VHH binders against o26223. Designs and how they scored, part 15

Target 1, 191 residues: o26223
Amino acid sequence: MKLLWTSQHIKVTVHIDGKVSKMDVLEAIKTRRSIRKYQDREVPEELIDKILDAAMCGPSAVDERPWHFIVVRNREMLEKIPEVHPYGAMVKDAPVAIIVCCDSSLEKIPGFWVQDCSIASQNILLAAHSLGLGAVWTGVYPLEDRVEGIRRLFSIPEHVIPFSVIPLGYPAENPGTRDLFDPDRIHLEKW

## First folded at step 1 (VHH)

Design c34 (framework vhh_7aqx_2)
Fold by ESMFold2-Fast, scan of step 1:
Structure c34 (fold): chain B 191 residues (1-191), chain A 127 residues (1-127)
Amino acid sequence: as target 1 above (191 residues)
Amino acid sequence: QVQLQESGGGLVQAGGSLRLSCTTSGFTFSDYAFSWFRQAPGEEREFVGAISSSGGSTDYADSVKGRFTISRDNAKNTFYLQMNSLKTEDTAVYYCAAQYDEWGTLSYDSPAEYDYWGQGTQVTVSS
């Protein structure tokens, strides 16, 4: 039953516009921001389990579901990530990170694993945000040096490709809201 | 609320130096990559230089490489363009620009990639 998680199992309230309310999906999408500063506070295993359940609910090409996840809480290992990932400096300060991987043996359509793992990564970011956490997607694939560095650091097999490293924690910053709607990018019936 | 404000432009002799500053407000400075663009009289706007959100990566147009240096000061919410060995061809209006840098990989030289722009500051290099 613990593997069958719904939004009803997530009893998180967010302070929005001075009010305490539950974040809906559209609000989560519009208010999610990359968070790179974290409180010195543990993230409960229960929240990580909910995030990973959400990650695995994403669509995948021909239902190949090629994703695997490495959950890293070990401080020594988190501190080594910036050595192989130049934009991963914030990872050493995070209480936990999730490494999204593709098992190429599960791939049914060449190349679509990138979209599959992108969907899983975005679901992690949205789920974390909905639970009151902050996270940031740090890119690994397709940068060869980062892919091989992360593979070696975490003993990832040759047929598995590390895709992203996502540190997460309780946010210690609040980036301003972005107004990104641009009607010039919407074309009716034709270009 | 969001503002980018250039300063430090002016008139300088060929071979001289200028330091441009771009002071920002209204967003989390550390989340943004920053760039300088310039537009010479009668020409299109061209890329000059960029610095990533982490500060770990910089990129420059071939015409300014080795002469110009971009840097950032997160504590002051300000970024800079140090311009050395100035040439008459460097005469232009210089614009600072900010791009949200979520993944640390950017298309630095495309004006369309930038979320916010300054008003521009004139740099004139006399012969």
Scores: ipSAE 0.000, ipTM 0.191, lowest interface PAE 14.5, mean pLDDT 83

Design c35 (framework vhh_7aqx_2)
Fold by OpenDDE, second read of step 2:
Structure c35 (fold): chain B 191 residues (1-191), chain A 125 residues (1-125)
Amino acid sequence: as target 1 above (191 residues)
Amino acid sequence: QVQLQESGGGLVQAGGSLRLSCTTSGFTFSDYAFSWFRQAPGEEREFVGAISSSGGSTDYADSVKGRFTISRDNAKNTFYLQMNSLKTEDTAVYYCAASYKRTGLWYPESGYDYWGQGTQVTVSS
C-alpha cells in the first residue's frame, strides 16, 4: 500500500494492485477542488472505468440517461482541445480527458439533459477525487463556439451535444480546501 | 468458484481458420468484459483482443486486425475468438481473461480479474 497523495485534508492510499481506498461521500464532496495541474503519470483504465460507472449512476429526467462519454488519451487530440476551448489549457497537460455529451435522441423531456449531464459531470469529479485523481469541469455547453469546436474536433454528430470536457490526472497541485457553507443562503419555510 | 476454460485449440494449416471458446462460470457473465491473450514460445504474453461488457465495442491488436473477431454469448456464458487467415506466427497458447465492469478497453495483464488455463494453437506452414 502506497500513499499516493497527502494533504492537510486528504489522504489517498493506493494498494499494490492499483486499487484506491474509498472516501466517505461527504468527505469527497467537501474536499474536492478543481485540479488543473497533473503529474506525468498515466491513469489506469480501471480508474477511468470506475469514474464512468459513477458518471452513469446519477439520476436523470424520467430515467432518460442521455449521456455519452468520449475518453480521450491521444496526445495530439488532447493538445488540440485548447484550440477550440479557450479555458481548456490544462487539458493538454492531462493524461486523459472525458468529454460528456448528450444524445438528444435519448431525451424524453426537452431541456432536462443539461441537468442530467451536469450530474454526470459532477459524479466524474467526485469519483475522480475519491480515487486520488484531480479533475476540473471545463464548460462547453452552452457556448456555441466551444460546442461547435469540440463537435468538429471529435466528429460528433449533430444530434449529440458536447457538454463538458473534464481533464483528469494525478494531482500536481494542492489548492487546499475551503469552507463554502453560508447560512445566509438557507431559508426556512419561506424566503 | 470462478472458472474460465478455453477450448477449440489445435493444429491448423496456414490460411486456415479456428474458433476458440472461453466458457465461464462462478460470476455474472454480463458484468464482465473479456479479452484474449496469447503467448508464443520464448515470447511475452501479448494482447490479442477484447470485447466490452455490453458487447458494443471490440478492440484488437494490430497484428490480428481484420483476421480475428471476438464475440460473446451471454446466454451461454461463453465468448469466442474467431481466427481466420491464420499464420505461422499466430502459433501460441491462447488465454481468455475477464475483467469486472469494464468499458471494453483492453488492460495490461494486471488489470484482469480472472484467467483461463490456456489452449494451444499451432499453425503449420
Scores: ipSAE 0.010, ipTM 0.266, lowest interface PAE 10.2, mean pLDDT 88
Fold by ESMFold2-Fast, scan of step 1:
Structure c35 (fold): chain B 191 residues (1-191), chain A 125 residues (1-125)
Amino acid sequence: as target 1 above (191 residues)
Amino acid sequence: QVQLQESGGGLVQAGGSLRLSCTTSGFTFSDYAFSWFRQAPGEEREFVGAISSSGGSTDYADSVKGRFTISRDNAKNTFYLQMNSLKTEDTAVYYCAASYKRTGLWYPESGYDYWGQGTQVTVSS
């Protein structure tokens, strides 16, 4: 008997669905809102790659960069998230979700992984917004039932801690912006 | 003034059991996740098992899964390693370790805040 095997090494090119509007940093920060309603449209993989690149550019304590990310596009898996995350009902309606995780084996200074993963999560929200997408941060850590539910659902190793679940997609709602500047929270030189 | 003290080590025959204890002081026990490590002479220290700060999650090295069980008692500021079906390969100095985590399970050795002095376990054929 004869068996033929063929393989082609090619660069996979992902096309952007359309031109995304430009937004300066301050505008992105000030106009980002939590989006919980999504269009029935796929998010191109190229945009997810850009978002994850931005997430990994955040500062981390002692440059430990403990974050790992799970990208979930499978409809059945997205539909199971609300079963282990009671306030994650919107996730089942999103075309994709990113689970931000901490690999505790990468932690160099105890406890700072929470700040590190918070920074990564916020960068995901800002990057998504700048690319014309909507997203919302749904909390996992420090709620033990949610941590273990998400761990079981996605076969996450015990040394890895799921921190947040961020569904994202093209927005199907347009909440207004907020004016949150409060000078009473600013103290000069001393409390 | 933080202290971790192991106890319960000793000599046991293959197929037997031992229970190790790690008693802690000088910190808020419930805020910490705990692990056991072991080191045989001339070998590197290796992970054995871990328990989260809530006690809701545990993890084990593949070599001890199904034989060892880690547990904690917040009222006694103590955590344990129940070792069953012991093998000669389990012979090592066992160390307890603590890390400040509300849910964390495992870290590289450099990630632990506090370590015990170690307790010898010797398994004879």
Scores: ipSAE 0.000, ipTM 0.098, lowest interface PAE 20.0, mean pLDDT 83

Design c36 (framework vhh_7aqx_2)
Fold by ESMFold2-Fast, scan of step 1:
Structure c36 (fold): chain B 191 residues (1-191), chain A 126 residues (1-126)
Amino acid sequence: as target 1 above (191 residues)
Amino acid sequence: QVQLQESGGGLVQAGGSLRLSCTTSGFTFSDYAFSWFRQAPGEEREFVGAISSSGGSTDYADSVKGRFTISRDNAKNTFYLQMNSLKTEDTAVYYCAAPSEGYWTDYLGSKEYDYWGQGTQVTVSS
């Protein structure tokens, strides 16, 4: 009974500001919410390093791993993001943001970099949540105006494509619970 | 011009059912997630349910889960709230809403919605 129950749980031990906590992987996936309100509190470099390590652990097409990351802590730069990303207003109030980019020179198979960068973005969201932080994915690619705006703002080279902007910080909100399981999407043996 | 319009509200006895519709115009319907909210007299506007832009993924407030079903019809630019087993506590003005942020963001709280309908009254009598 407990053996079968335990096999459904993967315990993750994390270090947060010197404290140790445990969060099940399934719990992390199911309880992660987009967070758009942040405490006026700095995120330690150690936590950003752990998040980026997790981001780079995702699978990628033909192991191309085309992702690059820009870590933005400068308040003036964060305040300019909403000028080029109309739905990124929360970014200016975040203590830090990560910009996920694709280096097209690393691409081995056309078009799969979008999937690669999506995986990296999701891993950032999950890792942040597991470490007691909140984050939200704000879309950049494939909206040409946002891609060009972000590129110009952060001096991103022409061969590099900004994919997403992910502000993060200690959460100042606690959104309600969700149940997104939809059995109509599950087909047994055939469509 | 972005426009949302509710229909289907009315008076119903406890235990009964109603189906609300929200007809939309002014944006590419299939690109947007949609939500229902409600507001009882003297109370804050509260979340009821949401449906994803791709369809099939839904989210509900605990108070209505198992009783209400949200669905969408992309061909008609319309989404719906099927309300079953209605309770007197479900009495409220029901609003349909679309988020200010695109489909790249998870479901939003009410403060992030800029596109709202005018509301339709649902009254459940004992």
Scores: ipSAE 0.000, ipTM 0.132, lowest interface PAE 12.8, mean pLDDT 81

Design c37 (framework vhh_7aqx_2)
Fold by OpenDDE, second read of step 2:
Structure c37 (fold): chain B 191 residues (1-191), chain A 125 residues (1-125)
Amino acid sequence: as target 1 above (191 residues)
Amino acid sequence: QVQLQESGGGLVQAGGSLRLSCTTSGRTFSNYAFSWFRQAPGEEREFVGAITRSGGSTDYADSVKGRFTISRDNAKNTFYLQMNSLKTEDTAVYYCAAKYSYGTLYTSPEKYDYWGQGTQVTVSS
């Protein structure tokens, strides 16, 4: 059993069998950080399954569930992503990336797909973190150059909109945690 | 839609071996997890084994563990059930099944999306 320590002494227990100890949802939310450095270690398929399961468990407008996921493990493709996504440099160093997309043909109400895919993307990040992985949300939509770049690279149909690219892997950095609670952002009953 | 076709069944003596094949149609073979089930006359269909889409993991029923092995060949769109040390109680119609899944293994038949027609395996004493 290996213990990974965060700068704030957050313990991530990795069992010998590759299982990671469960963390509660609040812990996952509060301790999650964007991870952009990864170990030279493969992410097991089972973990990706769990992450994608979590991604599909989020709510969506009128239950439209417009999301699709491209799982990318091919090194050549991973290395090409930064060419069309200037802030996706870390993707080339990740063992795997998930591209979250919207199939517009599945929309029941126009425009809510952004929220739906955002929820899915956040669930990917939280699930990854809870499983002892690190990930980062690299935005694609609504930047047209990135959308079209990813579209071309992965031959994504016109009715499908790439939304985010999320590289993930075992963390090779520990940025620590932040307390972002701000009471001044809370208004009671009225502004 | 995926079509599955079993082959390799037949009559074999106890202690013998058979290799079943399941050939799949389509271009997305690598996106599916696969399983084998069997059904003896008058009995319910039971789980035999399964393999993830990557082939990295397998699971088996206790009754066949150590004797049966599942593998897949993505280049051939085929997965296999190697059956060794066959017993009379292994006599059944064997079915292959597919699930569009990223790799979770399921033991329940209702979780699978596509099924073959089955192949008869008879083990004589």
Scores: ipSAE 0.006, ipTM 0.271, lowest interface PAE 11.5, mean pLDDT 89
Fold by ESMFold2-Fast, scan of step 1:
Structure c37 (fold): chain B 191 residues (1-191), chain A 125 residues (1-125)
Amino acid sequence: as target 1 above (191 residues)
Amino acid sequence: QVQLQESGGGLVQAGGSLRLSCTTSGRTFSNYAFSWFRQAPGEEREFVGAITRSGGSTDYADSVKGRFTISRDNAKNTFYLQMNSLKTEDTAVYYCAAKYSYGTLYTSPEKYDYWGQGTQVTVSS
């Protein structure tokens, strides 16, 4: 093999504006889009491994790393998610979803687990994009009905909080990239 | 918890063959990727070979490629290291290891969650 698998050495070829390029980190950040339509095509298990490895590489408050992950491939379970998540209709059509959870027993600094799990969720989206997959973050916490619905559906213990549900698959849509830079939101020295 | 137990080690002449077995007592054998590591006296534990959970992919250290073959038998909850054309340099304690994995093969010992006790392989000239 020319390259040993590591998160820092993974390379992806992306077509941007009709041109082929290697996706670096800035390109991945700028071109990632929420993808809600998926091909009827399985995601290989090794790609899920790579995505979860990337998720766990995020920084966390006082290195508490409170995240746990549930990988859902069972079609019947995926089809039940929209019953407890009104904006999760696309999950039933995805070949796989990752549920990002916080184990509150691992929390060292009160409240920072939300930031920790947000970082893990974003790393999943970026890693998926870098590997040629599409994904979308569907919010669970802090909506109490969604938290308890997902907890019941996946037998999640009381001390664990489901944070997000991220369906992913090979994209069946291409919304294009966006130019989101807004210099009016940057203030120098004072507001 | 997964428990691993090696068997099949012993003394063998250079140029000979030996088959190591690693048996698990767990009901979830099919959920694990497996590997073999070895440690010679005075050296660090080094990678020998690995097999994915599906059995569809294998990886080997350059020093053993073409001579050693890793395989698994899910019905017997056992995986194997077939060692052919043995050299005196292959003398070491051989360890089996397991990692819950969706498909990644790991070559670093610190990535593995479960380890056997080791079995001695001695190759004499």
Scores: ipSAE 0.000, ipTM 0.143, lowest interface PAE 17.0, mean pLDDT 84

Design c38 (framework vhh_7aqx_2)
Fold by ESMFold2-Fast, scan of step 1:
Structure c38 (fold): chain B 191 residues (1-191), chain A 125 residues (1-125)
Amino acid sequence: as target 1 above (191 residues)
Amino acid sequence: QVQLQESGGGLVQAGGSLRLSCTTSGRTFSNYAFSWFRQAPGEEREFVGAITRSGGSTDYADSVKGRFTISRDNAKNTFYLQMNSLKTEDTAVYYCAADKSYWGTYSHPSEYDYWGQGTQVTVSS
């Protein structure tokens, strides 16, 4: 969805080639599932921009916002990710992947970058789902071999830590939703 | 970070064609979506058209649809506005603008971070 000025300077809502989200926040949270099978179909840059904007809107300790993102569309690079990430086999079949990174030079409070990058990763998953895409969070940090493998593969500087690899695309599977509510995990006033 | 410079403006007869260029200096042409705006004497800047970072999507103001075409050449760090079937009401200073995000509210000039200096287009009858 974008706004255009007409010849009379009247802003008009224009639908671009792509999907406008019709899902409310609670529905998005409850229906999001990990998607590991993707259609052989390109994801438009506009959708990636919307997803990354959402990622950067997460709360961050002392507003440090240490996240950086690498967008990988190159087929040869995507095919190399499983070599350094054993549980990332699905990445080679995705049209695009986002690598969430922490620039440690931006960190203001030691250790909170993990929470910041987790929030960014979750926002990517929710935003992708709301736009009709599927994605899955594949863990990199704190597994040192994966961190160093990803760093070498993408020429990531020593002061930057790769946190997660998130392949995404149009879903080629439709897993059902889950009823995960467990009232026994809710304690009123005291444990 | 990025600087924009228009070229190709000039005088043309109604019904004629003109091609504007916008060349970028600085960093990373491929990371930007690009737009053209114009400003007629006594008017505010109005949107003309836009092209996404990939070049896979374009948008145009209703007044120029079917007559104007935007394209980009990433190898030359340049994007273009091909103007056909020009009308006297197309007379304006044409500005190029860059935005890192295509889907943003690109409809208003204040929403763009980078602008060119402008190039005059005059269409005579």
Scores: ipSAE 0.000, ipTM 0.171, lowest interface PAE 16.4, mean pLDDT 82
Fold by OpenDDE, second read of step 2:
Structure c38 (fold): chain B 191 residues (1-191), chain A 125 residues (1-125)
Amino acid sequence: as target 1 above (191 residues)
Amino acid sequence: QVQLQESGGGLVQAGGSLRLSCTTSGRTFSNYAFSWFRQAPGEEREFVGAITRSGGSTDYADSVKGRFTISRDNAKNTFYLQMNSLKTEDTAVYYCAADKSYWGTYSHPSEYDYWGQGTQVTVSS
């Protein structure tokens, strides 16, 4: 299946010297797309480490940092995730997935962990993109069936809440550019 | 809740053209990405194409690429499937679908929030 790379090539200018050209933050944000198709290519551990480092750099409520991460490479486990996550079909095709979790025992203020884990999840997506990987955020929380499904599958303790499943890999698709700016969503001074 | 209604289907000769429309109910048309699917008798429902919420990106199945075009008109709450150079193998019931979570990549049919009832397209030799 010749993936027709439409010409708006996110020029990941792989500079000849093997140095991944540093994508600036605005470029990363604007050009990031959900990627659901992946190459049959392993993701180096070094890249996962960088992504996880980025995931932990986000702010959290009163610096509670409630997040934990499960890195899943086992093919059998990846293939089981779609059984408990209806929108997680692409996970079985990814070489790796990160499950973002909250340890509720680390919460300092109740309820802000959702924001904290969201920030961590977004940082994973941005970091992955900046490194030439594709990823997609598949929501687990707050859907109870998904939460419990993932919990059981990975033997996650009761005080730990799975929040998102993020498959990652080298992209096998190019969704192209998008314009998501909506001026109708901007209110000046008042609603 | 969004209701989708297909129109424009019918009988056409091979090599001919049809334009399908999908009209949506409600005021939130711009919040959805839209896709076309088709299902031939005895076959599984297959992806035809999609358009993002902004209309900034489209995706097509290989079998229809270069022949079919998807567009949307937010003012009319309608999106379209222009089908050119139709083939007998294009005969199917065509369905429109809406998805809030489509970002320009293929989604499984189970991921779509709303579906139309379908319109029959028959291409004769």
Scores: ipSAE 0.000, ipTM 0.215, lowest interface PAE 14.4, mean pLDDT 86

Design c39 (framework vhh_7aqx_2)
Fold by ESMFold2-Fast, scan of step 1:
Structure c39 (fold): chain B 191 residues (1-191), chain A 125 residues (1-125)
Amino acid sequence: as target 1 above (191 residues)
Amino acid sequence: QVQLQESGGGLVQAGGSLRLSCTTSGRTFSNYAFSWFRQAPGEEREFVGAITRSGGSTDYADSVKGRFTISRDNAKNTFYLQMNSLKTEDTAVYYCAAGLYSKTFYSEPSDYTYWGQGTQVTVSS
C-alpha cells in the first residue's frame, strides 16, 4: 500500500518504531541492483521528495552544487525518451523518471560538475533502493547526440547539461545480490 | 530559494471568520508542500494544517478539523488558510511554512526550510 505523509497510519508507524526503520547503509550499497522492470503502480510524491533531498546532500567540488532535476511523470513524455536515448527503452514503462542536470552557471571548478552529478545520480539510486523502489542510471553525458536529444525534448536551456536519466518505480524483477569484492584490486602502501 | 509573506490577520469576534494568505516569491512554487503553524504567547509553535505539492491531500490538527481549510493556487503562487467558527483559543501568531515534503499532524517546526514572518490573529470573547 502507498504511505502518504498526511496519513495517520504513517504517524502511528513512526511512533511505534521510535526511529527510522531503514536497511543498513552498507547493506543498501551492497544489495542495490539496476532495476529495469516496474510494477504498474504510481510512486508517491513524498518518496520522490525524499530521494531528491538525498541527491542534494552529496558532496560537490568547492560546494558548487550545480545539480538541477527534472521529474517526469507524463506518460507521453516518458514514451519519447527512448527515441533520443537508445538504452533508455525501459523508461517508457516506468511510472516516473528523474533527469539529473548541471547548471553550468553554478560551476566554480572546471569539469568537476561531472563528478558532482555522478554523486547525485548514485544517491538517487541508493535512496530509491532504501525506500523499496528500483531504479537504473542511463547515461546521457558525454554522448553529444543524447545530450542534445534530451535537451530538445525537455526544453532545457543551452547553459544546462542533461547528465543522466533515471527511471524508477516499484520493482517487478528481483535480481540476486552480486559478490563483487576483488582483493586483487587493493594495493597496500604502493602499487 | 523561497520567500514567504503572510497577510489577512487581524482582530475578529468569536464565531467569526478570517482568511489568511501566504504569498511566495522565488523559484518553483509547484515544488513545495505548504503548512500553517501558530504560536500563542508563552507556547511552542504548533502545527495547524498542511497541503501536499499536488494539492491532492490535506492534513489538520485535531483542534481545527472541520473549522479550518487549507488550499493552494499555483497560478498565483499563493496558499491560504480559511478559518471559520473562530474561538478565543485560536488567538496566536500564524506562520506559513514551505518544505519539500507535506508533513504529518505531529510535524515539528524544524522539518520546514522556509518560514514567513508571522501574522497576528486575535479572537475576542
Scores: ipSAE 0.000, ipTM 0.270, lowest interface PAE 13.9, mean pLDDT 83

Design c4 (framework vhh_7aqx_2)
Fold by ESMFold2-Fast, scan of step 1:
Structure c4 (fold): chain B 191 residues (1-191), chain A 126 residues (1-126)
Amino acid sequence: as target 1 above (191 residues)
Amino acid sequence: QVQLQESGGGLVQAGGSLRLSCTTSGRTFSSYAFSWFRQAPGEEREFVGAISWSGGSTDYADSVKGRFTISRDNAKNTFYLQMNSLKTEDTAVYYCAASPDYEFGYTDSAEDYDYWGQGTQVTVSS
């Protein structure tokens, strides 16, 4: 893309279970679930652009923002991901996947790129959910066989580290929400 | 691919104990969440208990809380269901199930599990 794209702040109506509704931030966080089954429907480019804009809005150590993203829609390429990621079988059935990468040439503080790319990955999951899509984070780094397999498959240069593969699409499953609040993990003033 | 094999089922008297084992084949046992489900004749498959990939979180159906304990042994690629104070109502085919868990969770929905064992019969007689 040769055009400088500028993000727009917009509230999006979420399509949930055949209906549309608005979702606030707390609802998005509390109701997001890993989705591994997808409808045979294309995800519009506009929604991918919104998701990636959200991914790049995360905080980053010393504002290094080392993330790069590969958007994969090619069916043959999606079908090859399970060959190098043994527990990513759902990826081949997704209409699209995003590979979150770290460009080590942008790294200012050794090691903090993992946190930066984790934040970007979580923002992808939350943004997808808020837009009526389902997604799941499949781990790549720090598993060396997966890192090297994904690098080879997508011609990723040696100075770039593939961090996660996130398939996404319109959900074909609807797992219930979980009540995970545990007050015993909250300590006031001291341990 | 992950394969699951149950063992330890059989006939037991009410009030007795039985331990089910589920042995897995696969390279990343430690990254999976595991669960047990059961199905009585003429009924839907129901959740019994689950254990997270780390072993740090467990969950149980209300009908078995305090009587059943789920545990895992990553060195043996095996997870267990210890069943104590068995009741005739516990009679069912018991299934083990596995899900790769990159979010460190588990689920009580059978539809969320892609890997299943063949099932093992547990019969509790009076």
Scores: ipSAE 0.000, ipTM 0.129, lowest interface PAE 15.8, mean pLDDT 81

Design c40 (framework vhh_7aqx_2)
Fold by ESMFold2-Fast, scan of step 1:
Parts: sequence; structure tokens; C-alpha cells
Structure c40 (fold): chain B 191 residues (1-191), chain A 126 residues (1-126)
Amino acid sequence: as target 1 above (191 residues)
Amino acid sequence: QVQLQESGGGLVQAGGSLRLSCTTSGRTFSNYAFSWFRQAPGEEREFVGAITRSGGSTDYADSVKGRFTISRDNAKNTFYLQMNSLKTEDTAVYYCAASHYTGIYKYSDAEQYDYWGQGTQVTVSS
């Protein structure tokens, strides 16, 4: 271990066709797409750990950091997720999924844990993309049937709320590009 | 909480082989990543190798790559360091360590480990 940490050489890299390309943060944000088809390839634990490190670097209300994460690699467990999450069919085909949870005992300000867990979820998506992986956010909270189903499936305690299920893997699809900039949604100094 | 116990240390001739074992007490062996560190007299503790919770990834210090192999056996609550082609500079006290969670990129950091064995001596003679 080094005593001092420096951020002088932060970069985003994407592995494309055997080559590694450096991309800036804006390009990573603009080129991230929801990926629902995955190669039959294991995702190394090192990459999952980097993604979770990035997830925990998001801002949170009053620094409450209420997030907890469950990493699911067990095929039988992944195959059961679609039974309790109607829009989670792709999860059974992913090599791994991350369940983002809120530990309500860590909540300092009521209700802000939703924003905190949303930030963590988005950071997972961006970090996965930057590492050459694809992922998609499937919603759990606030749909109580999904919350209860996921809770029972993964033995999640009553004080912990499952927020999102994010399958990820090496992409087996390449979605078309999107130009989402809409100047009509920008109001200069007044509505 | 886990306790760690090393075994398999001893005296071996240069070019020889030795296997170290680290047995854990506790019901949560599969929840831990494991590593080996070593410390020679008058030197600081250095990283030797690590294995992730899944066993799917390993990392090694450059000085031991190609010669040492780390492995784990979840059924036996034990993990191992197979040491081949031993050199006199491999002489050290070897420590096993456990971490609840650190990415492989941080497994060389001794501060990531809360649980340590008491150490086992390995002496390699010429």
C-alpha cells in the first residue's frame, strides 16, 4: 500500500475489437446505452470491484451513503429474478447482476435515499461502460411487489430496501446512437 | 469473525518446493478473499499473492510470478500457497490474511486485511 493517493492520471478506457481506447467523461456519458444481451463470458471480480468502488463515490444527502450491494453470480438465483421482476427477463442471461439496496438505518434525512441509490445505480452503469461492459438498470423500488419478491429471494432484512437490479456482462449487442440534446428544454433566466 | 492458522513451513533447499496451508475457523469462509504476505528479517512486510472470493482471479508479486500458485478449497475452509523453484531470497515468515471485500487491484494493500495468521517460517538454503 502507498501512503498517498493521487488522481493525476484518471482516465476512461474502452476495449474495442482487441484495442483499448481512452475516452473522456463526456464521451462515456454520451455513449453509454442500456445493454440487455450479453456474451457467455465471465466478468472478472476485479472489474466488479472497480464498478462498486465507483458506485460508492457518488454524492449522498448529508453524506449518509445508505447503499449496500448484493453481487449475484449464481445461475439458479439469476434465473429466479424474472419470476419476481416482470421486466427482468434479461437478468437470467447475464453472467452477473448487482442489486443496489438502501440500509434505512443509515438514512439521516427521510426520503433522500432514493436519490442516493439512483446516483449509485447510474455510477454502476457508467463504470461498467468505461470498462468495456454493458449493463441495464431494472427498476425495483417503488414497486412493492418487486421489492417484496427481491427481498424474499435474497434474504434481505426488513430494514433494507432493494432499489434496483443491474445485470451486466460483455455486450452482445450494439445499439444505435442517440442525439438527445433538446434546446427547447432550456430556459434562459426565466421560464 | 475468522481466525487463521498457517502450516507447512520449514527448511527446504534452493530449487525445491513447499506448500503452505492456511486453515480458517468460522462458517463464512466463502465470504472472504485471501492473501499471503511475507516478511524477511530487517525488511517490511511485502505482498506475495491473493485470491478473490470466487477463486476466479489471482494476483502475484512480480518476484514470485510463474513460481508460486495460490488456491482455495471452500469445502475444507483452507487456502494454499504452492511454492516452486524456491530461491534463498524467498526466506521469510509467511503470513496468511483475510478480507471481507477488496478488489484484486487493492489486495496488495496490507491495510485491507483485518484478519491475520501468526506466521510460519520458510527457510531456503543454498
Scores: ipSAE 0.000, ipTM 0.239, lowest interface PAE 12.9, mean pLDDT 84

